# VH-VL binders against AP-3 complex subunit mu (apm3): the designs that were tried, part 20

Target 1, 249 residues: AP-3 complex subunit mu (apm3), of Schizosaccharomyces pombe (o94669r175to423)
Amino acid sequence: TNEFFIHVLERVSAVYQPNGKLAFGTVKSDMECKCQISGMPLLLLSLRPGTKLGNVRFHQSVNLKRWKQHPDQIEFIPPDGKFTLASFQTDFATQKSLPVVVEAKNKLDGRFEVRIRNTGKKSVENLKILITIPQALKSVTVTEGNYIFRASKYTHMEEGILEWSVKKLAWTSPALVLTGFLAPLKKDANSTEESSSYSKLEHLDLQYKLQGSTLHNFKVESLKMLNHPDKKSYKGVKHTIIAQNVSFR

## First folded at step 20 (VH-VL; from c102 with heavy chain Y59N K65Q)

Design c109
Fold by ESMFold2, last read:
Structure c109 (fold): chain C 249 residues (1-249), chain A 121 residues (1-121), chain B 105 residues (1-105)
Amino acid sequence: as target 1 above (249 residues)
Amino acid sequence: EVQLVQSGAEVKKPGATVKISCKVSGYTFTDYYIHWVQQAPGKGLEWMGRINPHSGGTNYNQKFQDKATITADKSTDTAYMELSSLRSEDTAVYFCATEIGYFWRYAFDIWGQGTLVTVSS
Amino acid sequence: DIQMTQSPSSVSASVGDRVTITCKASQGISDYVAWYQQKPGKAPKLLIYAASSLQSGVPSRFSGSGSGTDFTLTISSLQPEDFATYYCQQYESYTFGGGTKVEIK
């Protein structure tokens, strides 16, 4: 039906300091395409003027000579169907703020609370919050979504990962809350010194998708068919951020 | 908003006792430790002890364990510190502070305004 | 117990200067180190926790660094409101440094 689809996927791995400042991170990006143009089209994909893609690996069909002379233009003959046009990696120094904000607390009675809010402009999808639990877990409640406790395969059965899953977190929603209770550790009955029966929980990992957003400031401006310059084709462009391993430490 | 409000300044003679209060608002009193800190005139900060208001358990700096008694009253959301056998060297501002149990943070987030205790003959 | 030796005891500086304050632990410790700002007649205010994490609402000109025994508070461009006394603290057993008074030159 004479169409060409481009899906820009940005895969984020990041480690944040306790205050939310980035310690390490990478954004690995792919331009995944689907060609539904008949024949052997010679295509010219134009990006926002002045765009430069760092550390780029192209599909073999890309005219590298043209790209070197015009870094915001990608000339290629696409294979039919799905293919990856380009893969590139960007250092985190240009990272925009990720939209999922976490507030988590330990309390002296063994209760802990995790509050999640979306401060962005788009809904967050398939949110998973992973909480390392170093002792027995008594109970969990959530305001929305589901939870599963996944025991570690290589540790004592009491330890594991509490996984909280939320299908959708709207940017206008009130914060969502998980509340859990730890079972107390055994104390020396003869001790008079205060000591906590509960480990401090300090480790959270997030996974999610964010549709219609990008961490890079590039845009597909146009797609032209060079061997038929008067013929029109429809292009569809979609952006997705996949937060794969976003942790606070 | 979390707030710690301390009792007013005290003037005492040597050998007397004083009891300083620290009233908590803005969170559940039993959720977090209450700490006490001494600041002598023109001097730095020195940790005195803490209380777990949920259990009533305490820990003291060895320097103060025969001087200070820290208690908590769950019915009034108030922590107390009593100083006994006052000497002129106990003249100081005394602060209460709380640690809110945020993941990644356990420093003293919120402080009371301080209570000046003056010991003189 | 762990002693925290803070230096200098005072520093005289001008607006716009870079100020560095150090705190040395008597033995290797975790990164549970805090920095507080205190103005005369006021309670201390938390600036930095976990050695390098900036407390919410604190200006980005403040930064913390260090691990093991050596910890540093840096003010990258001193402002008029930054003239105060600064304290380090290790908060696993709650010992404070002796303080550093930052004064107008």
Scores: ipSAE 0.464, ipTM 0.775, lowest interface PAE 1.9, mean pLDDT 85
Fold by ESMFold2, last read:
Structure c109 (fold): chain C 249 residues (1-249), chain A 121 residues (1-121), chain B 105 residues (1-105)
Amino acid sequence: as target 1 above (249 residues)
Amino acid sequence: EVQLVQSGAEVKKPGATVKISCKVSGYTFTDYYIHWVQQAPGKGLEWMGRINPHSGGTNYNQKFQDKATITADKSTDTAYMELSSLRSEDTAVYFCATEIGYFWRYAFDIWGQGTLVTVSS
Amino acid sequence: DIQMTQSPSSVSASVGDRVTITCKASQGISDYVAWYQQKPGKAPKLLIYAASSLQSGVPSRFSGSGSGTDFTLTISSLQPEDFATYYCQQYESYTFGGGTKVEIK
């Protein structure tokens, strides 16, 4: 085959407020490549003009002199097969909202409810929701997917973790719901004031994968073969967002 | 649609009693606290107390402990506040409000429209 | 009981002005501080919760900040509908600040 493939992976660590406002976040990105071009091609990858790659680390084949003079151009001789061309950071300054939104509520009888939905235009894959549980958990019901509860003894932490897993959350799907019931805390028999028997759950974390979308205006503009400018080859560019450390607080 | 609808304005003489209602719709009545807040004319907001409609338990601001009695009726999804031995300084607008149990916040999320109680000779 | 001292008690401002309102707690408190807007004859409306988190549907010109004893509400570019009275509230004992009336200049 006479092809060159580029897979841009954007790994997200972010904290969102419940209203969807970004509190802070970072994106760490990799350009994973697969070369199926014969010979020893000298390639020039051009990015969107003005692109700046933060904290970049390149494959050893990259001409660093050209990159320093033209930071949106990457000249290299690829090895055959798979390799990582670059690893870098980009900021959230103008990035789009992530598509998974969460509504989570505690109730006075010890019930809690977590609702999730996809507000985007593409399906979300391998969704995990992690909920910190500071007391005994009586039961859990989910509308879709499965769950695992790891009590504090097994987490080596002060608190247990409830993990809810959903393989696919389609953008056309109705909201998915987890309902849980806490076991009541042991009350001091001497207390005369109203107080809750149930700790308020306050935090949750998300993990998921989103294909075909990007968080930044990053774009591969062209790929040229400098030592054979008359030769045609196919390039394929694919983007994946991996939300590994996303929370709402 | 969450809504708190309060009873209408009242005009009372000193020494009388008034009972203000707060009817809840749009969520299960026993899920969240109901709070009561006083606003005297030209003055700010002052928290009076709350009720847990699930348990019936209450907490009061000490200033209002001998003035106000907060109750809840699960059968009608209605909270009540009764003010006793009314005096002219009890003239105020009284609000009910809910505290919805969102994981990451504490706030009075939804308010009733307010009930004006006027105490005059 | 924790007192919330809110200042100024009133401010005269023009459309487009930046307005800053402060609340000072009598002792250190958690960041569970809410801000409310109240227009004449109406119930208060939640603007900000947890000191800095914006309620859904509230314009982005509103922002909150602060921790410990000092909390602020900022309106970055005042609009005609923003002339109202604003209150802070701390959630440990539900004490409100005295209010700040924002008036047209």
Scores: ipSAE 0.594, ipTM 0.834, lowest interface PAE 1.0, mean pLDDT 86
Fold by ESMFold2, fold request of step 21:
Structure c109 (fold): chain C 249 residues (1-249), chain A 121 residues (1-121), chain B 105 residues (1-105)
Amino acid sequence: as target 1 above (249 residues)
Amino acid sequence: EVQLVQSGAEVKKPGATVKISCKVSGYTFTDYYIHWVQQAPGKGLEWMGRINPHSGGTNYNQKFQDKATITADKSTDTAYMELSSLRSEDTAVYFCATEIGYFWRYAFDIWGQGTLVTVSS
Amino acid sequence: DIQMTQSPSSVSASVGDRVTITCKASQGISDYVAWYQQKPGKAPKLLIYAASSLQSGVPSRFSGSGSGTDFTLTISSLQPEDFATYYCQQYESYTFGGGTKVEIK
C-alpha cells in the first residue's frame, strides 16, 4: 500500500592498477527516491550512526537545522513520486576493488590484446571498454559483444577510439578477449636502426554498472513517520555502482 | 610459465669469440623484445642491446656496438649474443631479459638465469 | 643517453628500519622508471614499474614514487630477506642506476 523507495547511486571516477587495486578516485552519490505514501508524511531517515555526507546537496524539503545537529539523520516531507533527496561525495576506501580487472598487451607484429575478467560476486552490466588508437586499425576480433571504431574526422591518419561493448559480464565467465591489429607506420627505408612500426597503446577506460553492491559502509538503518509513529509503511533500498570514468595505470 | 634459459658458463682466452644463447618458452617468441645486460664482477647492471625477433632489427648501446652481435632464430625460439675479440674486462655475467608489452608498463619482466663468461690467459 | 644517478651506493640498516633509495634522471622521463631487487648469484627481480606500480607478488612494504627526474624506492619496514642490491632503470635508453646495496648493520 504506502511505500517509499530509495535508490543509492554511486558514480565512480577512479584510476586503478591492472590488478584492481585503487590508485586514487572519487565517488559521487545520489539518493534517488520514489514516494508512494499518501498525505503529508514527516519522515525521518536514519543512516548508519556516525555517517558523514561530504559536500551534500539536499532536496528543499529537508530540515537543514536538524541535519546540522545530527548528520546521520535526514528529516523531510517528501513530494509525491520521484525526487532526489540528497547528492553527496564520499571518500573511496583504498582497499576496496572494483570487480573488473584488465590485462592489456602490445605485440611486436602490431597485434594488441585486451583481456577482461569479473572477479566479484555479481554480474557486471553494460560494460564498455574504450581504447585510444593512434594509427590505422586493420582488424578487431572479440570473443563476446560488439565493437565500433570511431575514427577522428579531423585527420587523414585513421586514428580514433575503439569501443568494445559487452551487455553482461558474469562473475563465473572466463576472461573475454579483444584482439586488434594496427597498420604499420611508415619507416625510413635508409635507416638500419630498429624502431617500432607501431605506437605502444597505453590507455583504456571502462564504463559499467554493478547492481546490489556498495563501495562504502553507507547504510539506511530506518525510515520513520514522525507525525504517525504507529503507522507502518514499506521501505525498499537498493544500491548501484556506476563506473563512469575508470582508467588504469 | 614464461622462462628464459641461458647457455652454461664459458671460459675463454683473450681474442676468442663466445656465443651465448637464450631460449624462450611460455610465449610466442616473436611477440616481445629480447634485451641483453652485462654485469661485471662486483659491478652494476649495464644494458647492451636488444633485438626485435619479429623483424630481426637490433639496437645497441654505443659502448657495445663493436663488441656484441645480437641475433634471433625463430625456428628454435632462441636469441643469441656473440662477443668478439674477448678481453679480460669482458669477464662478466650476461643476462637476457624479455619486455612484455603491457599497456601500462615499461620494464624487463622476465630474466634469464645469467651466463658467466670468464676471460683469462 | 639519459643517465640515472642512484644514491646512496650502500645503506647499513637493521630489521624494521625504513629504507629510502633515490634515483635522479639527467632529464625528464615522466614515470618510465622500474626498480629491481638482486640477490647475489641471482637474476634481478622486478619490484616496481611505472615509478609507483607494485609488481604482483611483491610485498606491500615496498613502494615507489616520483615523476619527471626524481624517483624514490621505499621499504617501510626492512625484513631479513630484503638485504640485497637495488637498481632503478629508465626506459628511454634502458640505463640502470649504479645500484644500492642494503646491508645488515
Scores: ipSAE 0.627, ipTM 0.845, lowest interface PAE 1.0, mean pLDDT 86
Fold by OpenDDE, fold request of step 21:
Order: C-alpha cells, then structure tokens, then sequence
Structure c109 (fold): chain C 249 residues (1-249), chain A 121 residues (1-121), chain B 105 residues (1-105)
C-alpha cells in the first residue's frame, strides 16, 4: 500500500481565571505519522503558507536545509510505520477553541455545584473533571457519567480528588451538574467564632478530547512523492485537540 | 436577577435603636452570606459584619460588635441589622450585600441600595 | 486584623488617561481581593474579584492585578462615566481600603 497518515495532536495546557477568561496557556503539538509506502520515498509535506512552527523539533529524516529555506515545506524520507515527524509549541491565546465551559459554586450548607456545558458544535470525548477536595466528602450526585473519589495518601486522609467522568458530551446536551456535599469541618470545641463550617474548593482541572478541530488552523496542503511524481499516495490528515491540563482556579 | 432591597431612611434621636432590613431575591437566601457595610458621610466603606442565613451564625467587626446586631429570617428571605444606643457618629448610609462565589472566589457582587440613618438631637 | 492601604486617596485625571490605584495588604492574602466602584448616592459596584477577574458587564478597560500583598486596579483609558470613588477589599476579614476618588482634571 502507498498510504501516509498524519495525525496532528494539539495538547493544551491552560489556566483560567474564575470568570472563565484565559490567564495563560500553551499548546504542544505533535505530527504523528504512519507511513505505509513501499521503497524509499522522498516526501514533501507542504503546509499552509505562512505556517510557523515554534520551537520545532523534527524527526531525524527531515531535510532541515530545505525547511530553513521554506518553513512551510517539510522534506523527508519517512521510516516505515509510526513516527513523529515534528513537535512544536505555540502559545494558547484564545479560549474560543475550548468549548467546555465550567461554573462552580460553593454554598454555606457544604454543598458545592459544578456545572459543565459544551458550547461548541462538536462533541467532546473522555471528559474528566478533577476537583480537589480539601476536606471530607459526604456525598456526590451527577446528572450524567460516573465519579470516583480518591483519597490523598498524604497529610489529610480526608482530602482527595474527585474525578467526574463523562464519556461523551454532545454540544446539544444540556448542562451537566455535579453536586457534592462536604462534611463539616471539625470545630475546635473552644472556638466561639462562627467560622465557615466548610472549606472552600479552589481548584478544578478539566480533561477531554475534541476530534476534528484545530486551535491554530493547522493545515496540510499537500503531500508529494518527489522521486515518484506519478505515483499517487493516499494522504489522510486527522486533527485532535487534547485538553490535558486545563485548570480553573 | 439577584436583588437586595433595603428599608427606607430613618431619623432617630440619640440613644434610640433602629432596625433596618434587607430583602433578598433571585437566589436561595440560605446559600450565601449577607454582609453589612457602613459608610459615614464623606467617608469610605467599612465592613460591619456578616450573617450565615443558613446557620444563623454571625461575625462582626470588633468596632461594631456592641453596636450592631445582625439577624436573618429565612421565612421572608430578609436580613436585618439593628443598631443600638445610637449616636451622632452612627449617622451613615448602611448597605447590605451578598457574597456569591464565582468559581470559589468571593466578592460582594450584589448590593442593596443603602439605608440612610440620621441621628440628630 | 488585615489592613488594606490604598493609594492614592485622590487622583485628578482627564478622559483618556491611564489611572492606576494600588492597595497593599498588611499580610499575604493570595488573590482574595476585590475592587469596587462607587458613584455619589449609589451603592458600590463590583468591578474585579479574585484580584484579576473582571466582573461580568464591566468594561474591559478595567483590569486588576496582583497577588500576595500588592494589588493594582488599572483603568486603561478613563471615560467620563469612570469618575467615581474606588475601593479595594480583602476577603479574609473583609477590610476595605480607604478609597480613591478619581476626579476630573
């Protein structure tokens, strides 16, 4: 078979402010390839003109001289099978491409609520919400999916991470809600001061996959076999955004 | 929409007591703290105290601990502040405010319109 | 008791000016700071919470920064409606700063 596949993986790490605005973020991108071309093909991958690969690391097969002259062209002799052609890093400057919106509230009765909504036009997959629980958790309810509480092995056994998992969140789905109930803080018997009986949650991490989307409009324009221009090679390009460390503080 | 509506202006004599109200609407009254803030004429904001409408627990600024008594009525979604032994120095606008958390960060996001208390001989 | 020292107490500025107000906490308070705007005869309005989070509906010309002990409210380009008194507040013990009156030059 004369097939070549490219999977562009954009891994997003970002910190959001409580108001939902992006504080800062980075995108680490990998061009994962699969070569099923017989012989020793000399390939030219042309990217959208003007494409800039920041802090790029190329596979050893890449002709760096050509790339320096033409930064939107990657010439290489691929190995057989799977390999990473290039890895590069870019700043994440907008949250427009991250469709999952999170709202969280703490209430005086020890209840906390996390509301998640997909505001995009595509479903997100493997959604995980990680909530740091600073005190004992009494109970949890979710509108969809499953939850697991993992107690911390460190100083306070009552502390832990609450993981809320949703396999798929369609963009047409109503908001999903997790309601948790914290156990009251152990009041020092001698404290006459009405302190909040409950700790405040302060950290939430979001993880999910978004298929078929790109943050930086990365586009492969063409793939050519330079040493066999008459041979048609099959090219498949896939894009995946992986939110792996999206934090709300 | 969240709204805090306070009672009207009061004119009192020295030594008198006044009780002002703050009616809350637009959210579950017991979910968040209600705060009271004093603003003397031409002066800044000063936090007086808060009440947990759920538990009824209160915290006071030490300065106002003997001056103000904060209460809440869950049945009417109304918080109250009583000022005792009024003095001319107590002449001020008093605000109630709710502390609603946004992603576990808090601020006085909604305020009442204020209640002027005038203490004059 | 946590004290919030706000400066300046007053500032004269013109429309279009950049205005900066600072608050210094007597101890570290993380990002537990809010900023309010108050106009005469009106209740304070929340502008910024969590030191840097812009409240919904507040113009983007307002921004907050800082963590720990030093906090800043910035108005990038002063508008006529921005002439008011501004207050910082810390949320550990709810102490307000002394206020900053922004007046027209």
Amino acid sequence: as target 1 above (249 residues)
Amino acid sequence: EVQLVQSGAEVKKPGATVKISCKVSGYTFTDYYIHWVQQAPGKGLEWMGRINPHSGGTNYNQKFQDKATITADKSTDTAYMELSSLRSEDTAVYFCATEIGYFWRYAFDIWGQGTLVTVSS
Amino acid sequence: DIQMTQSPSSVSASVGDRVTITCKASQGISDYVAWYQQKPGKAPKLLIYAASSLQSGVPSRFSGSGSGTDFTLTISSLQPEDFATYYCQQYESYTFGGGTKVEIK
Scores: ipSAE 0.775, ipTM 0.888, lowest interface PAE 0.5, mean pLDDT 92

